# VH-VL binders against c7peq0, part 13

Target 1, 252 residues: c7peq0
Amino acid sequence: MHNKIYNSFIDRKAKGIKSFAVLIDPDKVNPADIADLAAKCTAAKVDYIFLGGSLVITNHLDECVQQFKTLCDIPVVLFPGSPSQVSRYADALLYLSVISGRNPELLIGQHVLSAPAVKKSGLEVISTGYVLIDGGAPTTVSYISNTTPIPSDKDDIAMCTAMAGEMLGMKVVFMDAGSGARKPITESMISRVASQVSAPIIVGGGIRDAEKAYLNCKAGADIIVVGNAIEKETSLIKEMADAVHAAAPVLK

## First folded at step 1 (VH-VL)

Design ol15 (framework fv_olinvacimab)
Fold by ESMFold2-Fast, scan of step 1:
Structure ol15 (fold): chain C 252 residues (1-252), chain A 121 residues (1-121), chain B 107 residues (1-107)
Amino acid sequence: as target 1 above (252 residues)
Amino acid sequence: QMQLVQSGAEVKKPGASVKLSCKASGYTFTDYYMHWVRQAPGQRLEWMGEINPSGDYTNYNEKFKSRVTITVDKSASTAYMELSSLRSEDTAVYYCARAPLYDSSGEFDYWGQGTLVTVSS
Amino acid sequence: NFMLTQPPSVSVSPGKTARITCRGDNIGSKNVHWYQQRPGQAPVLVMYYDSDRPSGIPERFSGSNSGNTATLTISGVEAGDEADYYCQVWDTSSDWVFGTGTKVTVL
């Protein structure tokens, strides 16, 4: 098994280094904008480029991966919305199991269907416990997945769900309010999850400014993912990256 | 019936450039990567680069990146490989080969017949 | 730079089994393809994704891949199997990598 990207997650977490990831939806990004976006990510010292989303319809994934790999040296990690979102040019795949829900297809069913293609891709596979949190608006994930998100104020349910995922062998916990979220996940919830989970914690959805990115890192997030806000205002990339990199962990 | 037909043998002087062609037929040209692979006399196969014809996206072996250019003519279903600043060690048979676009690390399932390029004074 | 090492040659008697190895660090985590090349001819795919046979390749050909070694096995070897054989993988840092090649002689 390849563990290059996963090892970077655990090594950075062990050193107290916080990471910033930019989420790009291949179906929404204009090819003409990719060079400028890649240059801004490089200048801001973005740590990871996450490619994917809850719904990618046009199958432009390979082209998008190849453009980013040509234009910058930032690792490209697939964040798939479906089993078809696989590109051999990427550095790793987050193999998402939606453990916050009770849909068997998203817990294991779709994985059974996608496993042969994933194996043939030769990609590094990072088993990921995906915890969907209510962001105050319907998301593509909740609609397509037919799963109920954990209520935004039920910190203990999120904590127990993440702990179960870790105990079942998932390498990474991803807490997501969804790309269309009106409100981000609270520092309280992140802190409760971080207090019981040793795996790297990725937090995304509804993060609109550098202060929130910083506070989420202080609460215990290891990797901050931003997509929607950057789609609207790419100048935020540097501010958010700087805030994430400046965050220091709370002593336990 | 699938075919990859390559251009004829070339004899070049050191310092020249060479442009080889690979004409595809019998399949949808934009559904497959086109790869270029060379083999010097008595030596191993060496990958040079690839092109995704649907978007003209290329990827090159670092060893050749400064001298190799791969292009396509979609209307003619033809791929090209141009190698510049030729040296005697570039004497080799050059092959084109196709691979599936969406099968990730897919096999090179069909190969052209090869083009001999000889670089001599 | 990722490297695949094969023995330079393998000699085998007709009807016996030839085993061609391909060594690479953690090659078992990768998908291995194999090509047969006869003198003066282009390579021909004989095995793909470790152990799948293309249409037209006889059942005498089989493959395996685990740990640091992939193997192409030719049972009941025939004179027509005499050729050079190359393994190949995709690697994230090195892209496409071919093995050093093995000349199989049937004597």
Scores: ipSAE 0.000, ipTM 0.448, lowest interface PAE 15.3, mean pLDDT 86

Design ol16 (framework fv_olinvacimab)
Fold by ESMFold2-Fast, scan of step 1:
Structure ol16 (fold): chain C 252 residues (1-252), chain A 123 residues (1-123), chain B 107 residues (1-107)
Amino acid sequence: as target 1 above (252 residues)
Amino acid sequence: QMQLVQSGAEVKKPGASVKLSCKASGYTFTDYYMHWVRQAPGQRLEWMGEINPSGDYTNYNEKFKSRVTITVDKSASTAYMELSSLRSEDTAVYYCARDHYDFLSGYSWFDPWGQGTLVTVSS
Amino acid sequence: NFMLTQPPSVSVSPGKTARITCRGDNIGSKNVHWYQQRPGQAPVLVMYYDSDRPSGIPERFSGSNSGNTATLTISGVEAGDEADYYCQVWDTSSDWVFGTGTKVTVL
């Protein structure tokens, strides 16, 4: 299954098709609710299930991956808070390098330690330039919360950071306002990044309604990720998926 | 008027290679992916692979990966599909088809299709 | 490896309704397209995204998709509807997948 998920990102982007991903934190989801959640994602035509988050306190990842793989056919993509959070049963791994910060451990250090396990897992590895944007609230989780986020109004800094990541060979750009964000990333910033980057752009954090998901897609996002709002109101899955799928790409 | 015109019928011996062409007109060739699909006599449609003419990116059906090569000539607005190590079971009509993207809905499907090229592999 | 199964044939009288099924594991999570292929001709799109009709395709063609089954429905069947019909989905693991095909015969 090498490159299947990355190929789906670039192929959908090339066709102008927008993708919706539901982010599930294995430590926050009740195992008894997974079947209902999988059914709702299937009915809403969710494109990807992202499993992970900034912190996994107990090891429920493998169990959660296997449940989703059994209950639905939606691809499961790992979004780890640490490069060591891997499950061989997933379809792909977003191998995050936090390029918005200057912490060597988050740029490459932890990757060096996890590389043998990642290779042994046989997972499709998608190198990801992770750009943390100030979402107006401090995250309580370690690693990502300890890096300095790009200010929410510094569009050009985000743009230059994403361009650098792409030029250094990262396959995907992930713009994240972070877990618990009070405000989402602006359409202005997404548009500035999209104007200079050809790689698929994933946007997440602080997205609370279908209109914002739609506007982010029109600004140039290729994949919209929603986690916190869905944890509070699962009926939003269908509304947001529909809005994302209806969105047309921004024209230059 | 969008149109895909394919090369003429081929008769090949087992072990030979065949290279088919598909010439596009009536749209911007590099804006859409091109697919190759085959159909053996009385059997289902079978997807073989695709190419993005803009970047020359290809993706192949695992079944054909070792034998199929898809290429484009941007100047001629033409896509090619070469299938090597031909076997009798490769006897089929081979179609090219454009990956039509509907901008407003974000959905894609195959339209238009070429007229098909019959490839006969016999001893 | 993702597979789509269709009944090999469907027989229908003129003016009646033909229902062509396309079965796949959790196909309701995918977008289904339908193609009509008349003998000796290339396929022609007759339905896209489960239930949307291309320009030029009459209203008597409709579609649905839920659970493990997608259906193409042709009401008021005419002799010209006699053809092979193929469903199609895009699957992240298998890419583009076509159904096994259904031959619709109008008596």
Scores: ipSAE 0.000, ipTM 0.397, lowest interface PAE 19.1, mean pLDDT 84

Design ro01 (framework fv_roconkibart)
Fold by ESMFold2-Fast, scan of step 1:
Formats: structure tokens, C-alpha cells, sequence
Structure ro01 (fold): chain C 252 residues (1-252), chain A 118 residues (1-118), chain B 112 residues (1-112)
């Protein structure tokens, strides 16, 4: 199976290069705005476009994926709210297992049902240990997933959960405060996880400014994902991308 | 101009293998999947499978699983279809076609006649 | 597999007269994105198939407006308002919603 996107994650991590991803919800984006978004992402040197969300009740994935694929060269990675929400035109799929919770459907059940379709899609599949962290308010993810998030101050629980996911063969760890998070994941928690995990670490949810994106990278995040803040203010794309890229080592 | 150009006609003996090429030009090769179809003389179209040109991952129709292999050489924007253990009933025109989200299979190659006889 | 059934299989038509081809699928062709991946292709004698209509009713670039597609769910129709000599060939409906992709048997349109 081809691992182009996963290999880019591990290669960039090995070189100390930090990556910025813009999360776009196909259900919320106006198709007429996609060309402008693609141009802004290209100009800002965005590393990945993540398409999806915790709840997609209308499925415009294929159209959205293909528009980004024709308008820019940035890799498109699916971040689905369900393992069944896939587009064969994307570059890769984050195959999320919600390891922070105890819902068997989100650990493996839904994956069993979707596996034949995912296999037939020919997508690069990146097994992802999804660790939901309490963002200070009920989120769509916590409500819909019927799982309890890890408390925001329980760094060791997040660390042990991520380690277990890695040991079970998950290729990446995704730490997410969730859509609509009131507060982002702390640098302390990111640092604690990064100290024990070798897999690329994706961090998202509640990140609203370039300084926080930068600090998360310094703490050990490898990929920063921003969605809600950018939906409100697209000028943040360049500010956050610059901050993330600036977190890379100045000297070798 | 978008076009797909296939390799020339082949004559093979039963039990041999054949490899057909499909060279793309005029678009970003890895942004569109490549489908393979065949058409036996006087018969309709039959879908054989497709390959994700970005990942290189093929999907084969059950009838061809184990006998057909789809591969790519992205450096020259070319897709290949190799069919092994040929039988006389594999005699057909083989087509490649690019698949677009917007238009389905919108661009087809000219076809490659493969004749299987002694 | 989804079975695609065309009728008629043979369609002799007088030049300038209308023609109609029916296509039925064994199950719904509506995809999860809300689109219906039902396409019509024309194969002229000795040539590759060419796209005429994509997603039920959309004409491909350069296809004359005398060709039109309609339908929903499992029942689809291709119409030619005024048949011209250039329209001779075999017409295929094709579904791209379910894997494996499947084609109808083909409808041979010929001039009387």
C-alpha cells in the first residue's frame, strides 16, 4: 500500500519541521468560496488540507475534495466524523479510533463495517489514535460520540492513552479538544504526550491565535490543525502557518 | 488538450500474458483515477477495475482478481494493465479511461486490440 | 452487482425523427453525496466510447442540445430530439455509484 502522506508526516517530524493543516467542514463551506480558500492556503504555504468534522449530516465530500485537488497542490487528508465518510479522490484518510473513550463502536465497530469500502477506495489509510480532551464546553464530538473526554488537566492519562494507541500499532496520535472547544489543549499535556510517543502528534481544537499554535509546536506537536477560527477569519491562515513554520529549529 | 494514448495491438498465445499501456497528457495525472474496461468482439463493455493514480492502489472486479495487475509509472504519466494466463475468451479491445468527480469517465483511450490465438 | 437493463436493444430510426432509450438499474444510483452517477456513452463504429451525458442530465462539452437525459433513482431515459446520420452507433448507460461499475447491454441505433 502506498504511504506518501504518512511518510511525509514522519519525514517532516524527523527533520524537526512543523506542519500546519487547515480543517474545512464540507457541510459549512460555500462551494463558491473554495477557490479563494485554496489560493490563501497556497500563498500561506499550508501543508495539509483536512476535510471533515465530527458531524457531517450532508455529504459533499467528493465535490469539495475534487475542487481542492484541481485548485491547489496541497495534500487533501480526510478527517471524517464516521469511518463511512470517505472520498476516493483524497490523498489519505485518517482512520480514527477514539481511544480516549470506551465506546466499542468508535474503537473498532464502525471500522469493521466500513473496512471493505475503505479498502476498495484505494485511499492511503493512516491508522489514527484519536484522543479527545475536554475543551471546557460540550462539543459536537463529545455529544455525538457518546464518549467522555479526558479532563484537560490529566496529562498522564492522555500520555498513557497515546502510548497505548502507539503500542497497538496506530501510526499517528491526534489530540483534539473538539469543534467548538472553549479552550485549547495545554502545552503541559502536549509535552507530556510528546515525551513518551514517537508517532507524529496532531493537535487541534480551540486554537485561536498564532502564539498558541507556536507554543504547541514548541511543546512537541508536529501538526497543528485549525478550523473554527479560520472559518471566522481567513487572514489567520497565514499568521498561523507562519508561526507553526517558525517553530522549526533555527540551527541544526 | 487532455488525451490518453494506448499501446498497439497484441497477438498472444493461450497461457501468455499481455501488458497494455495508457499514456496521459494535458492534465495532472495523479488527480484522476484510471479505469480499465474491455469489449469482446460484438459484445458490450465490461469494467475490469480502477487504480488510484495518487496512491497506486488498484481495485479489481472479482472476475479478474488474481489475473490482472494495474500499475503506474508516474514519471511518464502512464498506467499499465497486465493480464496473465490468457484464454481465447480474453480476446477483446481493452480501454483505459480517466475518471473525474465532475464527469465520470470523461476521457477514453483509443483502445488496444488483444487477440489470443495459437 | 448492480444490473443495468436497457431497452430497446435495437433502435431503427428515420433521419430527423426522435429516438428514446430507457435504462433501469436494479438498485438506487443515488450516492452518499446526493449525486446520481448515471452516465450515457455513445460508441460510434470502430471508435472508443465517448461521454454524452453525465450525472443523469448534464451534457458533456460539445454534445449537441438535441441530446437530453432525465430520470431518478432507478429509471433513466436518453432522448435524441432529431436523429442525424452522425448519431449511428451503440448507446450505453453506465452506473458509477456502486462498485463494481456496470454498463447496460447497449442499444444499437441505426438509420432505416
Amino acid sequence: as target 1 above (252 residues)
Amino acid sequence: QVQLVQSGAEVKKPGASVKVSCKASGYTFTSYAMNWMRQAPGQGLEWMGWINTNTGNPTYADKFQGRVTFTLDTSISTAYMELSRLRSDDTAVYYCARESYYYGMDVWGQGTLVTVSS
Amino acid sequence: DVVMTQSPLSLPVTLGQPASISCRSSQSLVYSDGNTYLHWYLQKPGQSPQLLIYKVSNRDSGVPDRFSGSGSGTDFTLKISRVEAEDVGVYYCMQGTHWPYTFGQGTKLEIK
Scores: ipSAE 0.006, ipTM 0.565, lowest interface PAE 9.9, mean pLDDT 87

Design ro02 (framework fv_roconkibart)
Fold by ESMFold2-Fast, scan of step 1:
Structure ro02 (fold): chain C 252 residues (1-252), chain A 119 residues (1-119), chain B 112 residues (1-112)
Amino acid sequence: as target 1 above (252 residues)
Amino acid sequence: QVQLVQSGAEVKKPGASVKVSCKASGYTFTSYAMNWMRQAPGQGLEWMGWINTNTGNPTYADKFQGRVTFTLDTSISTAYMELSRLRSDDTAVYYCARGDYWSGYFDYWGQGTLVTVSS
Amino acid sequence: DVVMTQSPLSLPVTLGQPASISCRSSQSLVYSDGNTYLHWYLQKPGQSPQLLIYKVSNRDSGVPDRFSGSGSGTDFTLKISRVEAEDVGVYYCMQGTHWPYTFGQGTKLEIK
């Protein structure tokens, strides 16, 4: 068995190297624009392409994954909105358990239903403790759910939730303010979580400029994921990637 | 033109290990899974498992779990099958074959590698 | 494991005559995506197996139209409308729906 994508998260974190991921929603992207997006991601040295959306049809997901895989060498990681959103062609799957909530379907129930298809896919599966944080407004969420997010100022609740997820065996912590968040997760909260967990920390939602991406990395985020801002202005890909990479130690 | 070229025939003693290679050309190596099958003399085909060439993750049929190892060298588009603790009933032609990651059919096959295990 | 049973195991046929091979699975081969992953291969003497039919009825590229596949659920048939000399060999059905993938025992087609 080989955990190539997870090992890349662990190895980069150990070296203090920060990673930038671009989130693409297959339902929103125009197929004609994928070649241009792939070229921009390659030129900007984007580290991961995250593919996912709330209502993505699985056959459309396969087409999108295959296009990115043929057009660039950047690893494609699935960020599924539902357990049915799996594509065998991807490099890995973030197998999200919504540990910030108390909905058993989002903790394990839907995973039971998806497990045979995930197993048959042969994908690298990365168990992910997903911590939904209040972004200050109603937002498009990865899941069709009424799960209550952790309040944006309750750093200790987020910290304890992430610690519990890690102790329960989650390989990665994902802190997400959600698609369309008015405000991103605070550096205070990221720092609080980072102080107590060793797992790679992915941070996303509401990040609209390079300065915030950089500050989140300095606070302890290992991977910054941006979707909404990039969807509106693709020239931000280079600017944000540079900022994230600048937060890493200088390599000789 | 898609080709799968396997290493040459091997003769081994019981208890030894054998490593068969399968070099792919004519397509993007990581876009397809590599499957391994064997066929004992005068017998039918038996699926041994596959390796996801993009992730490097192998999946083994239960009969072979613990004795077989699938590996890759992506830089030279080559897959390997290593079978350890050989027995006389491991004598067979071993095939690699290209499959997609979902449908489970094999559109291109290697020429086969005869492995003879004799005392 | 899914058991694949072929009949007949030996099929002597006169040149130009039709031939038919049956394949039965111990479990339904319909997957949750609605597809049926039943495939047919031909192994000519001294050669590697070659794909003939995939997903019940789809002919692989270069396979003559005299080959056809049909069936559903657990009962499948490969038909050759007019047997040619080059059709001699062992035919295998295979299921790709359930892990581990399994093959039928093979049907040897010979010219009489």
Scores: ipSAE 0.000, ipTM 0.436, lowest interface PAE 15.7, mean pLDDT 86

Design ro03 (framework fv_roconkibart)
Fold by ESMFold2-Fast, scan of step 1:
Structure ro03 (fold): chain C 252 residues (1-252), chain A 120 residues (1-120), chain B 112 residues (1-112)
Amino acid sequence: as target 1 above (252 residues)
Amino acid sequence: QVQLVQSGAEVKKPGASVKVSCKASGYTFTSYAMNWMRQAPGQGLEWMGWINTNTGNPTYADKFQGRVTFTLDTSISTAYMELSRLRSDDTAVYYCARDLGYDSSGLDYWGQGTLVTVSS
Amino acid sequence: DVVMTQSPLSLPVTLGQPASISCRSSQSLVYSDGNTYLHWYLQKPGQSPQLLIYKVSNRDSGVPDRFSGSGSGTDFTLKISRVEAEDVGVYYCMQGTHWPYTFGQGTKLEIK
């Protein structure tokens, strides 16, 4: 099994290159808008398209994956709200274990049930330690996961959780305040996590502007993911991508 | 519009290997997985496995694991099936078929078949 | 492996009469997405199999209305309301829900 997408995370992190991902919820995006969105992502040099959401009600995932794969060359990575939300035509799957909580179904139980289908799909599977951080408002993520998020100011708890995930073999750490979060994860927390883990760090939730995306990268995030703000204002795609890319050192 | 065209018939001795090609046209090659099946003379259909055309990752049925290899050449929209250590009971028509385009789905378009005869 | 059992295996039918083929799976074919990936194929003499019905009851493009599929869970049926000469061949049910994909033994439909 090859690790093309994971290797891109590792290679870019090793070079200090920062990546920008646009999160698209298949249930919220209008299919008629996908061509324009794909063109904007291509023009802005978006690094990854993350497809998924905390609650996928209808079967739009495969159609959405196929449209993006047809319309642009940007890798499509599944960010599922459940281990069962899988399209085999994506480039990779973030196989999320919710390590911030104590729900055994989200730590391993649902994964046991989905594993045969995931293996059969031939998807590149990226084991991901998902760390849910309190974003200041109830979100679909926190409600659906039925787990307690880490308080927004408990940097050391987030750090120790991420370290434990890495030591248990998780390839990537995802710090998420959740879609629709009122406040984003602090630079202080990102910095504390980055100081103790070597795995690529994905940060998302509540990021509303280019300055915050830039500061998160300077704090130690490797991949910035934005969904809600982009959904409201697509012109932010280029501004945020530029800010994220500007945080990386220039290599010859 | 959609076509799958397979390579020609092969005659092999026991212990040899055979490589069958399946060239796709009329659709986006990487949007649909490619499946491989075989049918011994007068017998039913047997699924050998499939390959994710986007990632290049194959999945093999247990009976064929270790003897079969699925590969792709996406530049020419072609999938390959190589079966090694051939026995006389590997004599069959080998088919490629496109999946229905959804995870854990089924088969829609089939190639014309490639007869592989294994005899001493 | 999921075992797919077809009955009958030999089906002689008079032209214009109805025909029915049963397919049973050794376990439920409902996938995690709520869909049932049971399909019916026809292999005419000397030809590749062709899709007739997908996901239990959906006719493939160009398949005449005289073909219908039904069933749920583990018990499925393919019906032909009025058999025509071009319907001769071997019919296979197939499941795509569980790895590995498995086929029924095939039902040979012949005109008597």
Scores: ipSAE 0.005, ipTM 0.525, lowest interface PAE 11.0, mean pLDDT 87

Design ro04 (framework fv_roconkibart)
Fold by ESMFold2-Fast, scan of step 1:
Structure ro04 (fold): chain C 252 residues (1-252), chain A 119 residues (1-119), chain B 112 residues (1-112)
Amino acid sequence: as target 1 above (252 residues)
Amino acid sequence: QVQLVQSGAEVKKPGASVKVSCKASGYTFTSYAMNWMRQAPGQGLEWMGWINTNTGNPTYADKFQGRVTFTLDTSISTAYMELSRLRSDDTAVYYCARVEWELPYFDYWGQGTLVTVSS
Amino acid sequence: DVVMTQSPLSLPVTLGQPASISCRSSQSLVYSDGNTYLHWYLQKPGQSPQLLIYKVSNRDSGVPDRFSGSGSGTDFTLKISRVEAEDVGVYYCMQGTHWPYTFGQGTKLEIK
C-alpha cells in the first residue's frame, strides 16, 4: 500500500520499538549464499533488508530483490548508490539527499534526472536526509560524491543539518559513517540529533558489535543498519538483532 | 497459457461509477505490473495508469487522477479499475495489459470491456 | 508529455509489397539505463492490440520475420517486407521512457 514501510518506521518509533536492518550489497554478496543469509535473517527476526551498492545493473538488482522476496517475508528497502537504479519488486526506496554536503547533484540534481524512473517504478518513496559523518577513513560515498563529511565531534552541526532536513520535509534522517568507517558515530552525536528531530533516525557505519548497536539505540537511534561486519561474520546477525530489540521497552 | 480475462460490457448513466475486473492466469500475478488503457470510438489508445502488483501501489495518469482507482485481489489474481463520476466522453473500450517490470511494453492484453455512458 | 507522431496515418498497400511506418518522438527515448523503450503494437479489426516489436528492434515471440523495427533517439521505423492479408489493422508506436506513457495516433494499414 501507500506508505506501508514509512508507516512502519513511524509506528515502531512511537511505540519505542527499535529496528534492525541488514545491509546487503548485490555486487558483493555471493548468489549461492543468499538462501542461507535469508534464513539467518528470518531466524534472527531482522526487521528490514536494505539492498544497495555503488553500481548495479537493473536486471541484476531485480534478481537479488526477487531472491529475498521469495525466500523470506522481511521487507526489502532499496538503499541505492544511484537513484536511477531501482527495482520494482522492492517494498520501498530510500530517496537519499546528501544534506551534509554542498554538492547540488546529490542535494537535488540527480533526483531531477531520476524522478521519472522512480515514479515509473511504483515504489513507495521515502524522502531521506542523508547525513555523512567522518568515520576516520575515506568511504565510497565521499570518493564518489566529492562531499565533505561532518567532523565526528561536531554534534551541533549534525543536529542542525538533521533539523534543516526535517524542516524541508524529509521523512527520515540517515546518519552514516560509511561502510569503511574506522569509528562509528558517537552516542553523543546521536543523542543531540534525537533531542531535536522527531523523524525516524537510521544510524549506520562502523558498527562492529552488539554493544555499540544497543548503545546507539539507547542514545536515540530508531533503526540500526549493519553491512560490513555481517559480510565478514554472518553469526553477528542474531547477536545484533537481539541487542537492538532488547533496547526497546518490553511492555509498551 | 497466459490469459487476461475482463468483465463484460457495461451501460451507465452520467454521474455513475463503473468497475472493470481483469483476472490473470498462467503466470505469477505479482511478477508483472498491470496497466490500464482505454480507446474511445474511432480514437487511439490512451494510457490511464498502472498498479505495482507486488506493493499494491497505483499510479494514475494526471488526466484521471481523482476519478480512477486501481485495486487488487491477489488471492484470485485479479486487478480492478473503477472510474467514477462518468461523463459521455468516458465511452470507450477499457483494456488491462501486463508489463514486465524493467520494460514498459504490454506483452498480453485483456479482451477489452466496452463501457457506454449515455442518458 | 512526450508527443508521438506517426506517418502515414493511412497506408493502402498491395498484397506482397513492402510497407513502412514512421514514428517520431518529441524527446529522445534513450533512457538513463541505455535502453530505448519504443514499442510497436498491431490492433486487428475487433481485437485487442498485440505486441509486435519491443525496444526498437526485438520481435515478440511468434511474430513473423517479415516485421522489423529500427531507429534511434527520436526517429523510428516499422517495416513489413511482404504484406499479407492478416497484417490489416491499426499500428501504434508507444514510448515507455518518459512519464506518462504515450502512444502515436495510429496508422491504418489496408489492402488496395
Scores: ipSAE 0.000, ipTM 0.453, lowest interface PAE 13.8, mean pLDDT 86

Design ro05 (framework fv_roconkibart)
Fold by ESMFold2-Fast, scan of step 1:
Structure ro05 (fold): chain C 252 residues (1-252), chain A 121 residues (1-121), chain B 112 residues (1-112)
Amino acid sequence: as target 1 above (252 residues)
Amino acid sequence: QVQLVQSGAEVKKPGASVKVSCKASGYTFTSYAMNWMRQAPGQGLEWMGWINTNTGNPTYADKFQGRVTFTLDTSISTAYMELSRLRSDDTAVYYCARDSLDYGDYGFDYWGQGTLVTVSS
Amino acid sequence: DVVMTQSPLSLPVTLGQPASISCRSSQSLVYSDGNTYLHWYLQKPGQSPQLLIYKVSNRDSGVPDRFSGSGSGTDFTLKISRVEAEDVGVYYCMQGTHWPYTFGQGTKLEIK
């Protein structure tokens, strides 16, 4: 295992550098649009491409990963919704344990089923404590996960959950309101989590503008992930990337 | 034209190490995994493992774990197989072969020409 | 490990006659995606192996139609409808369903 992507998360966090990731669902993206999307991500200096969704199949995923790898140099990180979302062509896999819920399948059961395929793939595996936060609307993730998200105003529950995940050995904390969330995670909740964990913190779901991306970074998020808003308006890629990068310290 | 070209024959003493190269051309190197196989004189094919050419992460068959190392130099589209602590029963032709886009779907579609490694005292 | 057993191990055939090779696996080769990852290779004397048939019955590009594959589950067959001189070599079945990948012991086809 090379840990190249995880080391980039740790190194950037240590330097105070904020990262921007674009989330792409292979089932929703038109293959003919991938070249334009890859060019826009490159021009905007996007740091990571997160690839995944709740119902992605492996063969279609492989094709999508290959297109991005051919068209740009941005690292491709799998954000899987199921054990079937494994592509050996990606740079890394976020190996999600849904620690916010009490479903054993999402804590360890899926991992038992996927482990042989993941090991065979030779992917860099990044253990990820996934914390699902109530975004005000049911999403594919909440239907598929069949777990109750943490209420949007229960900062201390989210904080304690992230702390437990870190202490159990999760390398990264992912706070997600879910794709299609009506409301994003609050700066208050991000700040409470960031105050108690040293692991890189990824924040996503419901982020619709550059101001919110910037404020989340100031609150303590290390990586901002945007999917739905960019699917609707790709010009937001540059605006959000610029805002996220502006939250980093000025170096001389 | 897809081509895999391997390094030349080697003669080694027991206890030595050998490093075989496999240079790819005619396709995007990092888009296909590289598999390694061997064939002892007059014997069948034996799978040794594979390496993810995108991540550089190898996977070894249990029989070879601890003695074999797969590495890459992506700047020259070359994969390497190093086998250590050689024994006489390691005498074999070693092959590299490209994995298809769909794992297991099309089998190994292109093979190198083979590298004979002879281990003798 | 999945054991692949070929029969016969030696197959002398008269030019123009049909030939048949059996391959049996110790476990079902049907993968969770519904596909069967059984492939056939030919190794001609002094040459590297070459892919003939993939996923039980699909001919690789450039492989003559006199070659055909069939089977299901654990029992597979490679048939040559009329053997030509260029078909001399060792035939291997291989499974890609279960890790680690495994090969049959090989069937040597000779002209008599």
Scores: ipSAE 0.005, ipTM 0.539, lowest interface PAE 10.1, mean pLDDT 87

